# VH-VL binders against q7z443r523to685: the designs that were tried, part 36

Target 1, 163 residues: q7z443r523to685
Amino acid sequence: TSLNMSTHQLTITVNVTSLEKSLIVSIDPDSPLLMTLYLGFQYQPNCTHFHLNITLPKDKVWQKDEEYTWVLNPEHLQHGIGTYYITAVLSERQEGAQQTPSLVSVITAVTQCYYWEIHNQTWSSAGCQVGPQSTILRTQCLCNHLTFFASDFFVVPRTVNVE
Below, E stands for the ipSAE of ESMFold2; O stands for the ipSAE of OpenDDE; V2 stands for 0.75 times the mean of E and O plus 0.25 times the DockQ between their complexes.

## First folded at step 18 (VH-VL; framework fv_levilimab)

Design Vm2 (at its last look DockQ between E and O 0.47; V2 from the best seeds 0.61)
Fold by OpenDDE, look of step 18:
Structure Vm2 (fold): chain C 163 residues (1-163), chain A 122 residues (1-122), chain B 111 residues (1-111)
Amino acid sequence: as target 1 above (163 residues)
Amino acid sequence: QVQLVQSGGGLVQPGGSLRLSCAASGFTFSSYGMSWVRQAPGKGLEWVSGIYSGGSTHYGDSVKGRFTISRDNAKNTVYLQLNSLRAEDTAMYYCAKGYYYGRGSPDYFDYWGQGTLVTVSS
Amino acid sequence: DIQLTQSPSSVSVSVGERVTIDCKSSQSVLYSSKNYLAWYQQKPGQAPQLLIYWASTRESGVPDRFSGSGSGTDFTLTISSLQAEDAAVYYCQQYYSIPYTFGQGTKLEIK
């Protein structure tokens, strides 16, 4: 979903129903754009009140689809099950970027890494976590054991408010 | 006018070290990523290393652990420290200015230095 | 790593003729409607010069006879009417993923 950014910030509302999965947030602009994301639980965060923040694009990536992706692991979502708010504040346009209007695509998804536990004949996430290089297109699984693994991936409904 | 002026390089024995420099002018150096690209004699281009405007670095597999890219924004200079040099490292080394994308990632290269020859031979 | 394969490896063409050089990537370099692919020209004894970026955008100062096309994994550099000064080696380069990689090059000679 692409949004026309007529203002300097947007708010993403996501309902988190599991504390065992990672939340992937992709906010991809049509042109290079510097932005800061603030995470809040049960409140709309801002630059002075937030649980966690990140500046996009990332300082270092291995693939371009990582640049505007925020991976929130369970440890980042420890506040509980419920509504999370992500406020994206636009800082400045990068050199050479087109001026307004800017289109921003926002996608949210949840994912987890699993392996087949032979003894119990079930899929387990024990010892596995979603890596920071995960994106909407791919899941990086970091496990402390060697086994056959897989991942689930679900696009999560979200509400985006432009203000 | 953008200019990239390289220095360093030369002849060195296997296992030796060299330091390459690339002085930049004509643009806001601190805002752009930089890269080193090399070309063995009669061969194609090979990306060696890149450094973001913020200082994050990447390396080609062939040089990991041996080469170090760095930058001094106050001097508008990017460096490449070449250690544990091998015969296969013999090449013309180019510094290249990255396009401003992301946090100054060195994506494609709109300006190149004149090149510095590195010859590794016993 | 993303591998780029150019074709042909070499070609000899007369002045005034149309020339096409292909570049195929081992995986897509398209993301968010952008193709992370550039083309360079390198003349003997010189550093490479940027011709095309984002697959089809011509760098300033590059003659109109040069154009880039393609998307995803298949790209083409076209010289609509070859000039004598176009004799050079041409390289494609992807900047979608680290490490950045180049094609093996296409040597263009003038008949």
Scores: ipSAE 0.810, ipTM 0.913, lowest interface PAE 0.5, mean pLDDT 92
Fold by ESMFold2, look of step 18:
Structure Vm2 (fold): chain C 163 residues (1-163), chain A 122 residues (1-122), chain B 111 residues (1-111)
Amino acid sequence: as target 1 above (163 residues)
Amino acid sequence: QVQLVQSGGGLVQPGGSLRLSCAASGFTFSSYGMSWVRQAPGKGLEWVSGIYSGGSTHYGDSVKGRFTISRDNAKNTVYLQLNSLRAEDTAMYYCAKGYYYGRGSPDYFDYWGQGTLVTVSS
Amino acid sequence: DIQLTQSPSSVSVSVGERVTIDCKSSQSVLYSSKNYLAWYQQKPGQAPQLLIYWASTRESGVPDRFSGSGSGTDFTLTISSLQAEDAAVYYCQQYYSIPYTFGQGTKLEIK
């Protein structure tokens, strides 16, 4: 969706229906913008009242599509199933009295990492989580355990984009 | 008028160390990312390291663990500390400025320093 | 890592002729309608100079005989009427992902 940020902030509303999936929030401004996002559960957050925040573009990325991507893992969303609000606030758009509107596109998605559990012949997410390099284009999966294939020493991470 | 003035090169033995400096002027240094790019004699360009305006760093695989990039915004200067030098590190080293004003990672390099030669030989 | 391959590796042409230099990327550098690719000119004994960014946008002060085109993985630098001062090595560079990488260079000589 394309949104106009002429009021120096916008609110993204997302309904979280699972406590197991990660939320990917992607911002695509038409020009480079510095902004801060604030997360709230069942209320609209601001700079003094929020659960979690991030400044975009990220301070360290490996690929350009990561710069305006916020990865919210289940631990960040354990406030409950329901409506989460994200308030995006511009920071120092321009010096002086003049204000210029900026167009921003927002995409939200959910994803979860799975690996093939050979013994049960099923997909599992145990010991895997969505990593910080994840974007709407791909999911980074970070896993920390050995499976039934410990004799072969293979851990089979799977990248899954579910939305 | 953007200027990048480099210093600190020279001849060293394998295993030695050098520190390269790049003094910037003509732009708001603290708002831009900086990079080092090297060129071995008769060879092409290789990106070596970069530092974001906020201080986060990245390194090329051939130098990670041996080189350290840093910046001093009060002195408008970016540094490259070269440790455990090898013969293959012999090159002209350029500092380069990213284009976009702001916190984001450096894009392309719109201004380059004059280069400083590092020679590693016994 | 994204690898950039330039073609040709060397070219020798006469003043006034058209020259094209290709750059092929091992992965797409297109994101959000922008191609994260730049072109540089390096004359002997000098630092590289930016010519083109976003694949097709000419840097300020660069003569209009230089143009860039292409998208995704295939890019071209064109010099529409070669001048003697254009003898140099030309590099493409991607700035989509770390590590940033350059093509191996194309040496342009005057016959």
Scores: ipSAE 0.514, ipTM 0.782, lowest interface PAE 1.8, mean pLDDT 82
ESMFold2 (binder alone), look of step 18: mean pLDDT 91; pTM 0.945

Design Vm3 (at its last look DockQ between E and O 0.03; V2 from the best seeds 0.00; counts 0 for: pae E 7.9 > 2, placed apart)
Fold by OpenDDE, look of step 18:
Structure Vm3 (fold): chain C 163 residues (1-163), chain A 122 residues (1-122), chain B 111 residues (1-111)
Amino acid sequence: as target 1 above (163 residues)
Amino acid sequence: QVQLVQSGGGLVQPGGSLRLSCAASGFTFSSYGMSWVRQAPGKGLEWVSGIYSGGSTHYGDSVKGRFTISRDNAKNTVYLQLNSLRAEDTAMYYCAKGYPWGRGSPDYFDYWGQGTLVTVSS
Amino acid sequence: DIQLTQSPSSVSVSVGERVTIDCKSSQSVLYSSNNYLNWYQQKPGQAPQLLIYWASTRESGVPDRFSGSGSGTDFTLTISSLQAEDAAVYYCQQYYSIPYTFGQGTKLEIK
């Protein structure tokens, strides 16, 4: 979903139904853009009231698709099951940007890493965590053991309001 | 006009050290990433290391743990500290200017230094 | 790591002729409609010079006879009418993934 950013702020609303999975948020602009994301639980956050924040693009990545991706692990979502709000505040265009207005694509997804537990004959997420290099295109799994790994991936419905 | 002027190369024995410098002018240095790329004699180009405008760094596997990239924005200079040098490190080393997209990523080499020759030989 | 393979490794062409150099990547360097692929020209005794960025955008000052095309994993540098001063080694380079990598180079000679 692409949005025409005629304003300087947007809010993403996501209903989190599991505290065992990670939330991946991708806010990808069509041209270089600096933005700060604020996370809130059951309220719309801003620059002075938030649980967590991040500035995008990331200041260090290994692949370009990571630059505008925010990975929220269960520990970041410890506030509970319910509605989370992410407010993205646009700062300024980066040098060299030529296009106006900016288009922004927003995608939200949930994912978890699993391994096959032979003794119980079931998939388990024990000892596994979704890594910070995960994106909408790939899941990075960080586990403290070696086995056969897999992951699930679900696009999560969200509402985007441009203010 | 953009200029990148390099210095600090030379002949060194295996296990030795060198420090390369690249002085930048003609652009807002602090807003851009910078990279080092090397070229062994008669060979192709190899990316060595990169530093973001914010100071984050990356290294090629062949130099990780031995080389250190750094920058001094007050001096508009990027450095490459070469430690534990090996014969295979012999090359022409180039500094290259990045582009201000992202957080000043060390990619998009639109301007290059003149090169500094590093020779590692016993 | 992303490997880039150029073809041919060397070529000899007469002035005025069309030249194409291919670059294939081991994985896609396309993201969000942008191909993170550059082309460089390196003449003997000189540093490389950027020709094309974003796979198809010509750098300022680069003659119109140079053009880049392709997407994903397959890219091509084209010189529509070769000039004597175009004798050089040409490199493709990806900046999608760390480490940044270059093709092995294509040596272009003038007949």
Scores: ipSAE 0.830, ipTM 0.924, lowest interface PAE 0.5, mean pLDDT 93
Fold by ESMFold2, look of step 18:
Structure Vm3 (fold): chain C 163 residues (1-163), chain A 122 residues (1-122), chain B 111 residues (1-111)
Amino acid sequence: as target 1 above (163 residues)
Amino acid sequence: QVQLVQSGGGLVQPGGSLRLSCAASGFTFSSYGMSWVRQAPGKGLEWVSGIYSGGSTHYGDSVKGRFTISRDNAKNTVYLQLNSLRAEDTAMYYCAKGYPWGRGSPDYFDYWGQGTLVTVSS
Amino acid sequence: DIQLTQSPSSVSVSVGERVTIDCKSSQSVLYSSNNYLNWYQQKPGQAPQLLIYWASTRESGVPDRFSGSGSGTDFTLTISSLQAEDAAVYYCQQYYSIPYTFGQGTKLEIK
């Protein structure tokens, strides 16, 4: 969903239903924007009260679709099942950017890496994790064993509020 | 106006080392990524290394582990340390100014230095 | 790695004529409606010079006769009315994915 970001903040609300899946948060602004995202469980975070933060675009990527992607693994979501809030705060516009209201698109998804366990004829996630280069376009699977693997991917509902 | 002035090339034996420098002016250096691109005599262009405005680095496969890119924002200068040089590293080396948006990524090149020749020969 | 293949490898064209140079990418360089592909011009003895970024946007100061088109994997640089000063080698370059890569170049000569 495209949103007009004419202020310095927006809030994303996501309901996490599993502690085993990773949450992918993708923000796609129409112009270069530097922003900081703050994560809160069951409350709206700000720059002084949050569980975790990230500055976007990332300071090192291997592909362009990684720049505005936040990967939240189960380790980051161990606060519980329920409603997570993400507050995005604009910092400064980049050199050469136009001084117009910015439009952003927000997509949230969950994903998990699986491998086929040949001996049991079943899918398992043991020894596999969703990697930091994951995006809404692809899931990076980091496994500690040689096997056939796959991932699931599901776009989840979210609520976005502009402040 | 934007200028990138290079120095530090020359003739070096195989296995030797050189340090290339690229001094920048005419833009806010600390906000931009920088790259090195090389061109072997009579050949095409090869991206060698890049550095984000914040100091994160990338390297091409042919130079990983041998070359080190760095920057000094106080001097508006980017460096390329060339170690363990091989005959295949003989090329004109250009520094280039990176992408103007985002976190200063080193991924497109709107301004280039004049080039400095590195020759690896015994 | 993303491979860029240019066609033709060289071309000889008269002043005033139209020339096209193709660049084919081994995978898409499109993300969020932007194509992360540039075109450069390199004249003999000079550093490359940026002509086109985002596949179709002319860099400031580049004459209108240069235009870029295409999306995804197939891209074209067009010079609509060739000038003598346009004799050069032209390179496409992707900046979608590390390592950034260039096409092999297309040499444009004046007949």
Scores: ipSAE 0.525, ipTM 0.802, lowest interface PAE 1.9, mean pLDDT 85
ESMFold2 (binder alone), look of step 18: mean pLDDT 91; pTM 0.935
ESMFold2, look of step 20: ipSAE 0.013; ipTM 0.587
ESMFold2 (binder alone), look of step 20: mean pLDDT 90; pTM 0.934
OpenDDE, look of step 20: ipSAE 0.033; ipTM 0.620

Design Vm4 (at its last look DockQ between E and O 0.52; V2 from the best seeds 0.00; counts 0 for: pae E 2.5 > 2)
Fold by ESMFold2, look of step 18:
Structure Vm4 (fold): chain C 163 residues (1-163), chain A 122 residues (1-122), chain B 111 residues (1-111)
Amino acid sequence: as target 1 above (163 residues)
Amino acid sequence: QVQLVQSGGGLVQPGGSLRLSCAASGFTFSSYGMSWVRQAPGKGLEWVSGIYSGGSTHYGDSVKGRFTISRDNAKNTVYLQLNSLRAEDTAMYYCAKGYYWGRGSPDYFDYWGQGTLVTVSS
Amino acid sequence: DIQLTQSPSSVSVSVGERVTIDCKSSQSVLYSSKNYLNWYQQKPGQAPQLLIYWASTRESGVPDRFSGSGSGTDFTLTISSLQAEDAAVYYCQQYYSIPYTFGQGTKLEIK
């Protein structure tokens, strides 16, 4: 009757190559699941040892595609360039995955907001941040100015294991 | 049996305030999101505000900054505070229960209260 | 905001006939294999009642003559054999994106 973390979790491994970009982690489970994600730099995190966590689905969203999306900005990734591990722990109240293996889709991507700096004739990120409504489908740019801007988006390699 | 019993409506002058109440029974109130939906006389439905089971709130653009939704899980009651009322706010106000598999936004409104009329007129 | 447009605005049909009500969304409401689109029935003097959720799933107690179909942006409510008690206004509603929005309604009358 004891809860087994290895029975109800998945692990995502992402190699971060830039400290200027935001990491977007999107999970699409085959059924509505309550989960907590733990972030670790160069180690596999758990519920007692992690850098940052989030509970999914989010409490406040504006669109359904935001519910299982974790936006990690550069300040969240300040631990360095290298391998980040994300452990997702599923709630036992959402049973069905243990007896019937659960299939999830995981997409990880990086993005950054830019604006055209007219004076310097170059793209800059100053005054712009990737916002919490960002998903793998779109980047929310929160800027303290209203100028001509753009964003990039790259799907990054990752490894996903589900148990 | 799920029941939503509303109260608190009435006649008020422009610029006035009212508080609508919706008392819930027949389900675990704290596990579900609640919404307010209004219908002006002879008109269609307009979603006004919602509150998630976790307490997060959303508002329609026409009422943002003037209306406040809240809940008291100990009393199984959701409230809508209507401030700075305008003639355009005249409507039947319904509270509605959201469906909820777990945490998250309300999906659809499976049960509705009987409605409470708010009339804003001088 | 996602706008929902229903057609027709009203319809008058005889008992036993088939009626179809369309709802078009200004944006897709499909995510993760679910369409976030509902149908409600509102009889005169009553609160709305849920008929269909996830575009095609009947709520408990809703007769088999009501069915929903469609995906993405185009949705249809069908009543396959109309009964007198089906006279009402019918609304589609999206809950993909805040603010949640309703169609303008379709008034169904019995001839």
Scores: ipSAE 0.406, ipTM 0.746, lowest interface PAE 2.5, mean pLDDT 83
Fold by OpenDDE, look of step 18:
Structure Vm4 (fold): chain C 163 residues (1-163), chain A 122 residues (1-122), chain B 111 residues (1-111)
Amino acid sequence: as target 1 above (163 residues)
Amino acid sequence: QVQLVQSGGGLVQPGGSLRLSCAASGFTFSSYGMSWVRQAPGKGLEWVSGIYSGGSTHYGDSVKGRFTISRDNAKNTVYLQLNSLRAEDTAMYYCAKGYYWGRGSPDYFDYWGQGTLVTVSS
Amino acid sequence: DIQLTQSPSSVSVSVGERVTIDCKSSQSVLYSSKNYLNWYQQKPGQAPQLLIYWASTRESGVPDRFSGSGSGTDFTLTISSLQAEDAAVYYCQQYYSIPYTFGQGTKLEIK
């Protein structure tokens, strides 16, 4: 899962098969660095053409595993079922943390929050969403009601191209 | 060389206010997070607050709603505004340098100020 | 919150002897092959000084007799041969999770 970064950008390709689940993208470098991620649907995005972007590490986190995690909720994936591309453009390494080679671990997963619907005797995701503090280690569920909650979690195959 | 020089503090009555300052030099201040850590007399260390290079802040539960951390990058200074002070806030307060974590997180204390004493007493 | 518990709370050791201080965390502070744990030394009347970061890396200027080891939830600071100037209170500290937390400290005295 670790990739050798010899260039300044990489592209992650993910096939999204559900519009109801959130996509978790973890791009974890071996040493701190600044990067900007660009999301595209059915095209490879760049700094001038993208649907959404984020800069990592995040400006504010509560745990370290959040720093290089991007949570894409259904509203971010509203473009449809199909192939999404994430281009990560690397900026600079942390001061004093220059290493060669540079390694980056990329993990993609899908998750959803559920609650037990007593009346229908089934699990439902209504009124629930995956929170921004979710990572590949934990799912944060934000719901507008109180009940018994659970979540699923699946690692999603992806391809990474280094350019 | 890195230096953190603190000022402010002193004796104040319960319910009073103080403002602490920490002037930084020897590094690109705007790129680093900063934290405040306090130590009650004869006690251990307690993290109080942190501010990212971008301005985002965190607080310990014991000071939430009462203390405010801020920074002035033009002056290379981090501040801690202490409001609604309580007796249990009596402590030596240290500013500590964070690490350049891409976003300058306040999570690394490789350099410390000399400390400033805050005494809350009636 | 992540709680750090040090042991012992205090110890008296003769010069030249080996000293070991343990730090246990209530949850793992390991992520991406990095342990988010520091060790500090605080001498009387002074601010704390960083000794070890990333659990096992010595800060610049720190004598070789100081070393850090451990991973996950169990960490150890070792002074291979205690010197008189090493009398101080030592703290472990995690920066994996907010709020950042310290151990209660270990007071090291010289016999």
Scores: ipSAE 0.803, ipTM 0.913, lowest interface PAE 0.6, mean pLDDT 92
ESMFold2 (binder alone), look of step 18: mean pLDDT 91; pTM 0.936

Design Vm5 (at its last look DockQ between E and O 0.02; V2 from the best seeds 0.00; counts 0 for: pae O 8.0 > 2, placed apart)
Fold by OpenDDE, look of step 18:
Structure Vm5 (fold): chain C 163 residues (1-163), chain A 122 residues (1-122), chain B 111 residues (1-111)
Amino acid sequence: as target 1 above (163 residues)
Amino acid sequence: QVQLVQSGGGLVQPGGSLRLSCAASGFTFSSYAMSWVRQAPGKGLEWVSVIYSGGSTHYGDSVKGRFTISRDNAKNTVYLQLNSLRAEDTAMYYCAKGYPWGRGSPDYFDYWGQGTLVTVSS
Amino acid sequence: DIQLTQSPSSVSVSVGERVTIDCKSSQSVLYSSKNYLAWYQQKPGQAPQLLIYWASTRESGVPDRFSGSGSGTDFTLTISSLQAEDAAVYYCQQYYSIPYTFGQGTKLEIK
C-alpha cells in the first residue's frame, strides 16, 4: 500500500498477537527521506514519549531494501499483546529528492526463526532470533547453534493515518 | 562483562572544542541506546544527550546546537563532540548504557563509564 | 520538562538506623502501571550506580536493605539499616519523557 505523505507525520497501527515473534516494518518512500520512527504500546508516541525509536534510512545495510526496514524483536515488544503504534516523523529530504508530495509504501509482517529439533520431532525457536537485516523479502536468522533452519512469515494488517 | 571506558576531555578555552569517546564491551553495543550525563564540580547530575540504536538523537536544551552525539557500531564506541564550549560546560562527563526497549522514551542507566573531566577556562 | 525535587538535601545518620529519601516529580511518571523512576547511588570519586528502577525493582547485586516505593509523583528510597559504606549522594531520575531529569541529590553522611 502506498500513501501520499504531504505532511511531516504518519502513524502506523499494528495489532501484535504474539510476544514470541518479531515485527518487521517497512516504510519505503519513493524518494530519499530522513525520518524517525517512534514505537508506542497502546498510545500514540511522539519524540518526547516513546518506547523505542529508529532513524531511517539505515546507514549500514547489506541490501538496499534494508534501508527503510525496522525489525522489532520480542524484547522490543515486551509490553504485551495488543496495539502498537509507530509514529514516523519526517525530518528532511535527502539531496536530490523530489519535493512534496512523497509516496510512501508501508508493509508490516511478523516472523520467527526455527530449527528442527530432532529429539522432539518439532520446530523450535530456542536460541534463535530474527536479525536486524531482515526485510519483508527475506529473514535473517541469528542462532547460537548450528542446525537446519527455517522461518515463517506473515503479513500483518495495519492501519496508516497520515497527519 | 559490561565495560565502558572513556577517553578525551581536558582543559580548553571558551569557544573551543573537544571530542569525548566511550568504548563499550561486554554487550551487543549496536542494540542499545547510549547517553552522556555530566556533573559540574560539586553539583548534581545532568543528562546531556542520548543516541538510540537506530541513530536517533536527543539533547538537553543547554547543549542543543553545540554538542553532537554519534556512534560507531563497528568500533563499539559512542562519541560526544563538544563545540562552542562555555565555562558552564565544565563538568565530569559520563557515558551511560541505556535500554533500547520498554523503558519509555528515556532510559535508566545500568552501567556507567569512569568519567572524563572537561574544564573550560580562560 | 519534569522536575524532580529530593528531600532532604542532606542527612546524617548513624549505622544501623533507617533512612528515607523522598523524590517528588512535577508531573506523574506513571504509565500503564509502571513508574518510570530510578534511583542511583554515587560514592565520592565514583560514577553513579543504579539501585532501583521502575520505582521499586532492585538492580542485581544491590543489597536487600535498599528499597524503593511510591507511585505517580511521590517516591521514596529506603535504607532499612544503614551501613558505613552507604555514605554517598543519592539521585532519583525520571525516564518517563525527554529530557531525562535527575533530582538535585541527597547527601547521606554517616555519624
Scores: ipSAE 0.014, ipTM 0.592, lowest interface PAE 8.0, mean pLDDT 88
Fold by ESMFold2, look of step 18:
Structure Vm5 (fold): chain C 163 residues (1-163), chain A 122 residues (1-122), chain B 111 residues (1-111)
Amino acid sequence: as target 1 above (163 residues)
Amino acid sequence: QVQLVQSGGGLVQPGGSLRLSCAASGFTFSSYAMSWVRQAPGKGLEWVSVIYSGGSTHYGDSVKGRFTISRDNAKNTVYLQLNSLRAEDTAMYYCAKGYPWGRGSPDYFDYWGQGTLVTVSS
Amino acid sequence: DIQLTQSPSSVSVSVGERVTIDCKSSQSVLYSSKNYLAWYQQKPGQAPQLLIYWASTRESGVPDRFSGSGSGTDFTLTISSLQAEDAAVYYCQQYYSIPYTFGQGTKLEIK
């Protein structure tokens, strides 16, 4: 899963099959890399045409696996089911262009938070959301109540191309 | 050569305040996270606070709400404002430089200041 | 919070002998094939000095007799041929999760 990211950008293609689950995108380099990710639905995004972007590593994290994790909740994925593209580029603020190969690991997954609804004896997602501290290792669940809760997590197929 | 030169400690009454300073040289200060770590007399090390290159901060639970970390990149200086001091805040306070660059991983501390003693006593 | 427990709390050993110090983490500090663990040496009256990072990588200028090993939750610092100047307190530190935490320290004395 390690990829060489020299002067090229990379594009992640992922097929989203549910509009109720959050998409977790992890792009972990073996050495510090400053990068910007751009999201596109059914098109390859770039720095001037995208639905949403993020700069990685995040400015503030509580655990290191959060640094290179992008959490895309259902409201960000309401463009539809189908193919989403994520273009990752080195930030133009990196002086002297890092041409030495840097290996990155790319994982995409979907996750959803549930709570145990005692009255109906069933798991429900109502009142629970996947939070921004979620990663491929854990799902942060933000619920408006204090009952038993859990999450699911599924790695999804994706294609990665380096530019 | 990397140097961290600390100042600003002393004796203070409970409930009092102090500001600690740590002047940095020998590296690109604005690119690094800076931390404070303290050591009570005869005790171990306790991480106190971090400030990232972008200005975001974290605090240890024992000091959250009472201490404020800040930085002045033009002066290559990190500060720790200690408010509402308690006897248990008596410690040697070290400023520490992250390694490698300061935004993102990792936060082990490759260079340390000489330490500044803070004593909280009636 | 991630708690680090060192053992032993103190040890008294002769020059030339091998010393092993353990550090046990309450949860894994392994992520992306990297262990977010460091070791420090603190001599009396001095600030701590970095010895080891990424669990097993020696900082520049650290003698070869110092080595780190372990993964996940269990880590070891080894001093393979103790010198008199190695008398100090040794700390492990995790840098995976805020708040960053240190072990309680291991005091190494020369017999």
Scores: ipSAE 0.525, ipTM 0.804, lowest interface PAE 1.9, mean pLDDT 86
ESMFold2 (binder alone), look of step 18: mean pLDDT 92; pTM 0.945

